# VH-VL binders against NAD kinase (nadK): the designs that were tried, part 220

Target 1, 268 residues: NAD kinase (nadK), of Syntrophomonas wolfei subsp. wolfei (q0aze0)
Amino acid sequence: MKIILVNNRFKENTEKKAQEIAGQLSALNVEVIIDNGLDEPYAGTVDFIMVLGGDGTMLRAARRYGQRAIPVLGVNMGTVGFLSNIEINELAEYLPLILREEYSLEARMMLEVAVFQQQSLLTRVFCLNELLLRSNSPRMLSFALEISGQKLEPYRGDGLIVSTTTGSTAYSLSAGGPIADPQLDAFIVTPVASHIINKRPLVVSPEREISLHLLEEREAIIGIDGQIKMDFGAENRVLIKRAPHPLLMVNLKAKPFFTSIDRSLQRQ
Key: E = the ipSAE of ESMFold2; O = the ipSAE of OpenDDE; V2 = 0.75 times the mean of E and O plus 0.25 times the DockQ between their complexes.

## First folded at step 15 (VH-VL)

Design JJ2 (from GG2 with heavy chain L101T; framework fv_patritumab; at its last look DockQ between E and O 0.84; V2 from the best seeds 0.79)
Fold by OpenDDE, look of step 15:
Structure JJ2 (fold): chain C 268 residues (1-268), chain A 121 residues (1-121), chain B 113 residues (1-113)
Amino acid sequence: as target 1 above (268 residues)
Amino acid sequence: QVQLQQWGAGLLKPSETLSLTCAVYGGSFSGYYWSWIRQPPGKGLEWIGEIYHEGSTNYNPSLKSRVTISVETSKNQFSLKLSSVTAADTAVYYCAREGFTHWTPYGMDVWGRGTLVTVSS
Amino acid sequence: DIEMTQSPDSLAVSLGERATINCRSSQSVLYRSYNKNYLAWYQQNPGQPPKLLIYWASTRESGVPDRFSGSGSGTDFTLTISSLQAEDVAVYYCQQYYTTPRTFGQGTKVEIK
């Protein structure tokens, strides 16, 4: 068995724990690769990914490895979040199950975000939570939203969020989006401070495609999962699709989403 | 190792339609842009157009009115049609893959061997 | 369209000597967000398709000898062969893939002096 341990290099406690766990796993004849985010993602084949930290670390791990259809376990290290399954102090208890591959998987839809220079592809990004289009100035953006070829009325506001159902409890929620069942695949399109009062979020089929571009010569930014920032101008277009592979989240421990949602949200 | 094999008629008369096909072997067809490039004898390279595996196309504006690129995903093939050919369309035509790393394009990393198409009366 | 201009059109260099080819784009091909230049260099031998040598202006394609290097950013780029070998006699092209249509330089013929 080969496992990637993903931790946050900026959090010393996660690094230390990663080393400790790596040692333990090595003693059990498990090959371990530690990914603290400093280097490029490990390109070799692996059987399991263990994410040590909070939601942010999970999001990074998902972007780095999610397209590879590898089981990903979130191990919480004292943070509040939605993406961890067990606590660090529970790892020893569940380690035998991990090694025996005795766990269930929950598929979480990811976004495929393609950024274009006009009609030329610049890059693609896969992400678990959301894409954010936001003004880079105090002025409102004017931008076009197209869903499966259907052109909506131009949007005016600070920006727009396209979120997965997983991401529904992230920035989308703060912007007034609905809380979605993470077992449901859907896009959530949430306006950010629209000029239209009570502009409603859209829940969109994962089979559809979402396109965004600016309607004026202004600078904006694209944010991915609140961690990646890209410039976005009038010459750019973004296309959002369902990623071809979901993130396979490991379920070792039952974690009821709806019974814990109030608690989790109150702690944020 | 990914290889591209291309074929089609190499001799045309003016006003006819050039038709070439490129087949992909040893790799994934999905996820890539596939391009056609031509090179007149003794001259440089001209990008004709591209097609994504799902069918979206981009054409060189200089040829857009005459060019059609299509894809047959089930066969891992894509094709070029160039209508109303003239002597100016005489060239070696290449199919190529635009590769990517970290989901970012980085150039034409795989090429077909080329097909000479001669337009003559 | 982004116009690509190479210089010189032809270059004769002695074996073992440095060969330098320049390429200029009519507009920047730098993707600032990634700090990557969408510029590639190709080598073409007679009767063969072009071969990718350098991408992102300065990254060598797998299998390309170390004597090949790319540099530059924005609109000005350079391909350098540090020590010309006999097998390096070819035509070299720069290409931008920042926008469509993709465009190539006119090519530079490298010969042995």
Scores: ipSAE 0.901, ipTM 0.956, lowest interface PAE 0.5, mean pLDDT 94
Fold by ESMFold2, look of step 15:
Structure JJ2 (fold): chain C 268 residues (1-268), chain A 121 residues (1-121), chain B 113 residues (1-113)
Amino acid sequence: as target 1 above (268 residues)
Amino acid sequence: QVQLQQWGAGLLKPSETLSLTCAVYGGSFSGYYWSWIRQPPGKGLEWIGEIYHEGSTNYNPSLKSRVTISVETSKNQFSLKLSSVTAADTAVYYCAREGFTHWTPYGMDVWGRGTLVTVSS
Amino acid sequence: DIEMTQSPDSLAVSLGERATINCRSSQSVLYRSYNKNYLAWYQQNPGQPPKLLIYWASTRESGVPDRFSGSGSGTDFTLTISSLQAEDVAVYYCQQYYTTPRTFGQGTKVEIK
């Protein structure tokens, strides 16, 4: 059995804890690969991914490994977020179940984001929470949104968020979008400081394709999960689709989404 | 690992349609752009066009009026048709994969062996 | 279209000596967000298809000897063979993949002096 252990090297003591857990797993004849963010994603076959940290570390793990259809367990090292399932102090209790593969999986939709220079692909990334288009200047953006080739009336404002339901409690919420049940598959399209009041948030079928481009020469930014930043200009276009594979989140311990919303949001 | 095998008629008369097929083995067909490139004898390389696994195409403007690239995803194949050929279309024709890793493209990392197509004068 | 120009057209180098090939693009091929140049180098042996040597201007493809190196950014690029071997006799091409159409340099033939 081979496991990837994902941590954030720059968070205090997560590196020490990762080494301790790797030692425990090795003693059980489990091969462990540590991914602390310095190296390229591990390319070989693995059976399980364990994420030590908060939602930010899970977002990085999802971008790196989410398309591999590998079970991913969030292990909280501090205050509970939306993406952890168990606490670090509970890991020993649940290890036997992990090793016997006795757990359920919850699928979480991801976005596939492709950025083009004219018609040429510059990058294709996957994200768990959201894509943000925003102005990189004091001026508002004027931009076009197309949904499966259907051109909406132009947008004008600070930007736009296209999120998953998992991302509904992240930046989309702060911009006025709804909290969505993460068991639903959907896009949530949330305007940011729209000049046009009739531009309400949209909930869109996951089968749609969403395209964005600027209508004027302006400097803009594409943000991915609040962790990746890409310049975006008038010669660029971005295409957003449901990713081919969902993130497969391990469920060892029941974690009621609706009763925990207020506590989890205090962390955000 | 990934291998490209290509085939098609190597001898044509003027005004005929060049038709080549490339099959992909030992790797994923989805998630990549697939290209056709040609090389006239003793000359350099000319990109003809590319196709994404979903069917979206980009063609060299110099050839676009005569070129069709298509996919047959059930067979992991893509093909080239070049209509109204002349002696100037005599070349070795290659299929290739556009490489992709770490969220970015990196050039053509897998090539077919090439097919010499000769167009009589 | 981005035009790619190589120099020289041909190059004769003694075994064990350095070979240098230059490539210039008519427009930048740098994707600034990732700080990566979308520029590749290929080696083509007689009678064979091209083989990828270098991508992102300076990253060696797996299995390529470390005597091959690439450098440069934006519009000006260089392929260097630090110590020429007999097996390195080939035609070398640069190629941009920043935009479509994809374009190649005209090629540089490397021979033993």
Scores: ipSAE 0.632, ipTM 0.844, lowest interface PAE 1.9, mean pLDDT 90
ESMFold2 (binder alone), look of step 15: mean pLDDT 93; pTM 0.957

Design JJ3 (from GG2 with heavy chain S56D L101T; framework fv_patritumab; at its last look DockQ between E and O 0.87; V2 from the best seeds 0.80)
Fold by ESMFold2, look of step 15:
Structure JJ3 (fold): chain C 268 residues (1-268), chain A 121 residues (1-121), chain B 113 residues (1-113)
Amino acid sequence: as target 1 above (268 residues)
Amino acid sequence: QVQLQQWGAGLLKPSETLSLTCAVYGGSFSGYYWSWIRQPPGKGLEWIGEIYHEGDTNYNPSLKSRVTISVETSKNQFSLKLSSVTAADTAVYYCAREGFTHWTPYGMDVWGRGTLVTVSS
Amino acid sequence: DIEMTQSPDSLAVSLGERATINCRSSQSVLYRSYNKNYLAWYQQNPGQPPKLLIYWASTRESGVPDRFSGSGSGTDFTLTISSLQAEDVAVYYCQQYYTTPRTFGQGTKVEIK
């Protein structure tokens, strides 16, 4: 059995803990690859991915490994998040179940994001939460949104968010989008500070293709999960689809989404 | 590892249609652009066009009016048709994979062996 | 279209000496967001398909000897063979993949002097 331990290189606590866990697993004859974000993603076959840290570390793991259809377990390291399943202090208790593969999987839709220079592919990335198109200057953007070839009336404003249902509780929520059940497959399209008053958030079938391009020369960026930024200009186009594979999240411990969200919203 | 095998008629008369097929073995067909490139004897390389596994194409503008690239996903194959050939189309024709890793393209990393196509003068 | 120009067209170099090939693009091939140049170098022996040597301007493909190196950014690029071997006698091409159409340089023939 071979597993990847994903941690955040900037948090010493997670690095030390990853080495401890790797030692424990090695003593059980499990081969361990540590991914702290410094090296390229491990290219070989693995059976399981363990993410040590908060939602940000899970987002990176999803981008790196989510399309491999490998079980991914979120292990919380003290900061409460939406994407962890167990706490670090519970790992020893659950480790026998992990090794025996006695757990269920929860599928979470991902986005496939392709950015083009005219018709030439510049990059293709996957994300778990959202793509953000935003102005990179004080000026508003004028941009076109197409959904499965259907051109909507032009947008004008600060930008647009295209999120998964998992991402509905992230930036999309702050921009006025709905909270969605993460078990649903859908795009949530949320305008950011739209000058066009009747542009409402849209919930869109995961079978649709979404494309964006600027209608005039402006400095813009494409943001991915709040962690990757790409310049975006008038010669560029972005195409967004449901990714071929969902993130397969390991479920060892009950995770009550609706009660957690209800309580979180009351704290706001 | 990934291998490309190509075939098709190698001798044509003027005005005929060149037709070549490339089959992909030992790797994924999905997620890549697949290219055709030609090289006239003693000359350089000319990109003809590319096709994405879902069927989207980009063609060299110099050949666009005569070229069709298509895909047959069930067989992991893509093909080239070049209509109305002349002696100027005599070349070695290659299929190639446009490489992709770490979310970026990186050039043509797998090539077919080439097929010499001769158009009689 | 991005035009690719190589110099020289032909190069004769003594065994064990340095060979240098230049490639210029008519427009930048740098994807600034990733700080990566979408430029590749290929080696082609007679009767063989091209073989990828270098991608992203300076990254060696797997199995390529470290005597091959690429450098440059934006519009000006260089392929260097630090110590020419007999097996390095070939035609070398640069190629951009930043835009379509994909375009190659005209090629540089490297020979032993």
Scores: ipSAE 0.652, ipTM 0.853, lowest interface PAE 1.8, mean pLDDT 90
Fold by OpenDDE, look of step 15:
Structure JJ3 (fold): chain C 268 residues (1-268), chain A 121 residues (1-121), chain B 113 residues (1-113)
Amino acid sequence: as target 1 above (268 residues)
Amino acid sequence: QVQLQQWGAGLLKPSETLSLTCAVYGGSFSGYYWSWIRQPPGKGLEWIGEIYHEGDTNYNPSLKSRVTISVETSKNQFSLKLSSVTAADTAVYYCAREGFTHWTPYGMDVWGRGTLVTVSS
Amino acid sequence: DIEMTQSPDSLAVSLGERATINCRSSQSVLYRSYNKNYLAWYQQNPGQPPKLLIYWASTRESGVPDRFSGSGSGTDFTLTISSLQAEDVAVYYCQQYYTTPRTFGQGTKVEIK
C-alpha cells in the first residue's frame, strides 16, 4: 500500500504529525509520501490519501489529487469543518480499517473551471467548493451568465459564486446561498451583493454548463476555493461544468451532515 | 508513448474537398485539444484549427469558411475537411496534440508524420 | 491575431559556437496570473514534423539537450543553442498559444558556417 499524507507546511503541528504518522505507517510496511504543499503533486500511483488538517487542507488536496480517483480521508486536527471524517486522536483506532480497505466512499462532485483568453484555453482548475467572480474595485461588475446556452439577464453586483453542494456551507452560505445536501450533485449559483435586491440563488443541474464573462472593461478576479486568485478581464471567459471525476471521500466514521450542521456553522 | 497516425488523399483537383483523418494511439484522447497545421512547400507553418475532445472547435479566421474539424471519440480520431481547394492549399498537413501540464496548455508535443496534399489541375 | 516575427531568417554558426534566434510577438503572451509566457519553440528537420523544444518560453521539453535554452517575457523571446552541434541544423519556429488562432514565426534556418 502507498499513501500520500497531505498536510499544511505553515502549520507545524500538522508537519510533525505527518512525520510521526509516516513513521508509523512505514513500520507497517506502508510506503508514504508526504505532501506539505511545497513541492509539485506526487505523480506516481497511490492507493490512499490522508489529509491532515482542516477544510483548507482538504480543498488543496482535492485540487491536487481529486481527479485521480483516489480515496481521500480527512483527518481533523483541532479545527471544526465539514470535510474531515475522523479526528487525529482516532486515527490509531481506524488505521487497521484503512489498511484493510474497509471503509465506504462518498463521491463529492467537483467543479471543472476552464479559463479562456477569448476562445483560447488558458488553464483548467478542478475544485471542491466554489468559483468566485468578484470585482477588483469598489465598483460593481456587470457580467453575463449563460447556463447551457440560455442567456440570463445581465448581472450587476460585487460578484457571483458558483459552488458545488459541498461548497454550499462555505462562501456561498455567507453570501446567502442555500445549504445543500452534499450527497446531491448540483451547482449553486449565488449572487454576491447583487444590484437587484433579493436576487435569488439558482440551483442548477450538474449536467449543465455555466459560462461567465464581463460586459465591461473592468478588472475582476476569479477565486477558487478561497485559495487561488486569478485575474479576470473583459477578454476572458470562464466555463464551469461538473468535473469528470468526483472526489472520493472516505467514510470511516458516520458523520451525519444535518444533525451537526448547526454546531459546525456556529464554530466557524 | 502517444502516436498520431494520419491518412487521406494526397492529390486533389481544384474545387474538391480535402479530407484527412488523424488517429491517436497509445494515449488518452480525452482532455486534449487536437490541431491541424499545414506547411506549404518551402514555407512556414500555418495553424488551421483545433478541436477539443468534446467537440468544441476553433478555426483560423483565414480558413474558417472552408474548414470543418470533427471528432469521432469512439475511434480516438479527428478529421479535417477543407472545401474548395486551390493550388494555394498545396501543403504538408499535420495533425498534432496540444499537450498540457497541470491542466495548462504548453504547446504541441505530439505530431503526426504529415500528409502531403497536392492540388493540381 | 498575434503576429510572430523571428530574426534572423537564416543563421550560419560554426560548430561549437552559440546560436541565437529572436522572436517577437505583436502583443504580450504573458498570462500574468500564472506568470507564464504562452510561447513555444520548435525544431523541424527536413521531411519531418516540428518537434517541441521549449514551452512556457524557457522550459525544455523532455529529452531536449541542455544546450537549448529559452528566455524572454512578454513580447520578446530568445532561443539559444549554447554550442551548436551538427544535428542542430534545422529550421526553428516560435509559436504563441496564448490566443487563437495559434500563430508561428516565419522560421529561422540554422546552418553550419
Scores: ipSAE 0.896, ipTM 0.954, lowest interface PAE 0.5, mean pLDDT 94
ESMFold2 (binder alone), look of step 15: mean pLDDT 93; pTM 0.957

Design JJ4 (from GG2 with heavy chain Y52W, light chain R32K; framework fv_patritumab; at its last look DockQ between E and O 0.92; V2 from the best seeds 0.00; counts 0 for: pae E 2.3 > 2)
Fold by OpenDDE, look of step 15:
Structure JJ4 (fold): chain C 268 residues (1-268), chain A 121 residues (1-121), chain B 113 residues (1-113)
Amino acid sequence: as target 1 above (268 residues)
Amino acid sequence: QVQLQQWGAGLLKPSETLSLTCAVYGGSFSGYYWSWIRQPPGKGLEWIGEIWHEGSTNYNPSLKSRVTISVETSKNQFSLKLSSVTAADTAVYYCAREGFLHWTPYGMDVWGRGTLVTVSS
Amino acid sequence: DIEMTQSPDSLAVSLGERATINCRSSQSVLYKSYNKNYLAWYQQNPGQPPKLLIYWASTRESGVPDRFSGSGSGTDFTLTISSLQAEDVAVYYCQQYYTTPRTFGQGTKVEIK
């Protein structure tokens, strides 16, 4: 068995714990690769990914490895979030199950975000939570939203969020989006401070494609999962689709989503 | 190892339609842009157009009115049609893959061997 | 369209000597967000398709000898062969893939002096 341990190099406790766990796993004849985000993602074949930290670390791990159809376990280390399954102090208890591959998987839809210069693909990003289009000035943006070829009325506001159902409890929620069942595949399109009062979020089929571009010669930013920032101008286009592969999240411990929403949200 | 094999008629008369096909072997057809490039004898390279594996196309404006690129995903193939050919269309035509690293394009990393197409009366 | 201009058109260099090819784009091909130049260099031998040598202006493709190097940013780029070998005799092309249409330089023929 080969496992990637993903931690946050900026959090010393996660780094130390990764080393400790790596030692333990090595003693059990498990090959371990530690990914603290400093280097490029490990390109070799692995059987399991263990994410040590909070939601942010999970999001990074998802972007780095989510397309490889590898089980990903979130191990929480003292943070409150929605993406961890067990606590670090529970790892010893569940380690035998991990090694025996005795766990269930929950598929979480990811976004495929393609950014274009005119009609030329610049890059693609896969992400677990959301894409954010946002003004980088005090002025509102004017931008076009197209869903599966259907052109909506131009949006005006601070921005727009396209979120997965997983991401529904993230920035989308803060912007007034609905809370969605993570087991449901859907896009949530949430306006950010629209000039239209009570502009409602859209829940969109994962089979559809979402296109965004600015209608003004202004600069904006694209944010991915609150961690990646890209400049976005009038010559850019973004196309959002369902990623071809979901993130396979490991369920070792039952964690009821709906019964924990209030608790989790209150702590954030 | 990914390989591209291309074929089609190499001799055309003026006003005919050039038709070439490129097949992808040893790798994924999905997730890539596939391009056609041509090179007149003794001259440089001209990008004709590209097609995403799902069928979206971009053409060189200089050829757009005459060019059609299509895909047949079930066969891992994509094709080029160039209508109303003239002597100026005489060239070696290449199919190529635009590769990517970390989902970012980095150039045409795989090429077909080329097909000489000669337009003569 | 982004026009690509190479210089010189032809270059004769002695074996073991440095060969330098320049490429200029009419517009910047730098994607600032990623700090990557969408510029590639190709080597083409007679009767063969072009071979990718350098991508993102300065990264060698796998299998390319270390005597090949790319540099530059924005609109000005350089391909350098530090020590010309006999097998390096070829035509070299720069190419931008920042926008469509993709465009190539006119090519530089490298010969042995």
Scores: ipSAE 0.910, ipTM 0.960, lowest interface PAE 0.5, mean pLDDT 95
Fold by ESMFold2, look of step 15:
Structure JJ4 (fold): chain C 268 residues (1-268), chain A 121 residues (1-121), chain B 113 residues (1-113)
Amino acid sequence: as target 1 above (268 residues)
Amino acid sequence: QVQLQQWGAGLLKPSETLSLTCAVYGGSFSGYYWSWIRQPPGKGLEWIGEIWHEGSTNYNPSLKSRVTISVETSKNQFSLKLSSVTAADTAVYYCAREGFLHWTPYGMDVWGRGTLVTVSS
Amino acid sequence: DIEMTQSPDSLAVSLGERATINCRSSQSVLYKSYNKNYLAWYQQNPGQPPKLLIYWASTRESGVPDRFSGSGSGTDFTLTISSLQAEDVAVYYCQQYYTTPRTFGQGTKVEIK
């Protein structure tokens, strides 16, 4: 059995714990690859991914490995999040089930985000929570949104969020979007500080293609999962689609999403 | 290892339509741009156009009015049609893949062997 | 359109000596957000398709000998062959893939002096 153990090297407690867990797994004849974020993603075949940390570490794991259709388990290291399934102190209890591959999987939709210079592809990135288009200056943006070739009335404001349902409890929520059941597949399109009063959040079929571009020259940024930043100008366009594969999240312990919403959202 | 095999008519008369096909073996068709490039005898390389695996195209403006690139995803194939040919269209025609690594493109990393197309005068 | 200009058009270099080819783009091919130049170098032997040597201006493709190196950024780029071998006699092309249309330099023919 080969496992990737994903941690965040810049959180000292997490790095030390990852090494301890890797030692324990190796003693059980499990081959462990540690991904602490410094190196390129491991390219070889693996059976399982264990994420040690909070939602941010899970987001990085999803971007790196989510399109590989490999089971991913979130192991929380202190405070509960929306993407962890078990706590670190419960790992020993569930480890036999992991090793016997006795668990269920929950599929979480991901976004495929392609950024263009005019007609030329600059990059293609996958994300779990959201794409953010935002102003990077005191001036507001004027931008166009197209959904499957249908041009909406122009947007004006600080920006726009295109989110998965998993991302509905992240930046989209703070910008006025709805909390969505993460088991649904949908885009949630949430304006950020819109000067067009009647621009409401939209819930859109995952089969649609979403396109964004600026209508005038302004300094803007595209953010991915709050962790990747790309400059975005009038000669750029971004195309957003449902990613070919969902993130396959491991379910070992019942996680009552609706009854835990207020506690999970109180993370400071 | 990804390989490209190309075929089509090599001898044409003026005003005919050039038609070439390229098949992709040993790798994924999805997730790449697929390109056509030509090279007149003794001259340099000219990009004709490209197609995304789902069908969107970009064409060289100098050829756009005469060029159609299409994809047959079920067969892992893409094709070139160039209408109203003249002697100036005599060239070796290559198909190629736009390489992609670490979320970015990196140039044309796989090429077909080329097809000489001669347009008689 | 980004015009790509190579110099020289033809180059004769003694076996074992350094060969240097310049490529200039009419506009920057640097994607600033990733700090990557979308510029490639190709080698073409007679009767063969082009072969990718260098991408992102300075990254060597797998299987390419260490004597090949690329440098430069923005609009000015150089391909260097540190010690020319007999098999390096070929035509070399630079190519930008930052915008469409994709454009190639006119080529540089390298020969043994």
Scores: ipSAE 0.546, ipTM 0.809, lowest interface PAE 2.3, mean pLDDT 90
ESMFold2 (binder alone), look of step 15: mean pLDDT 93; pTM 0.956

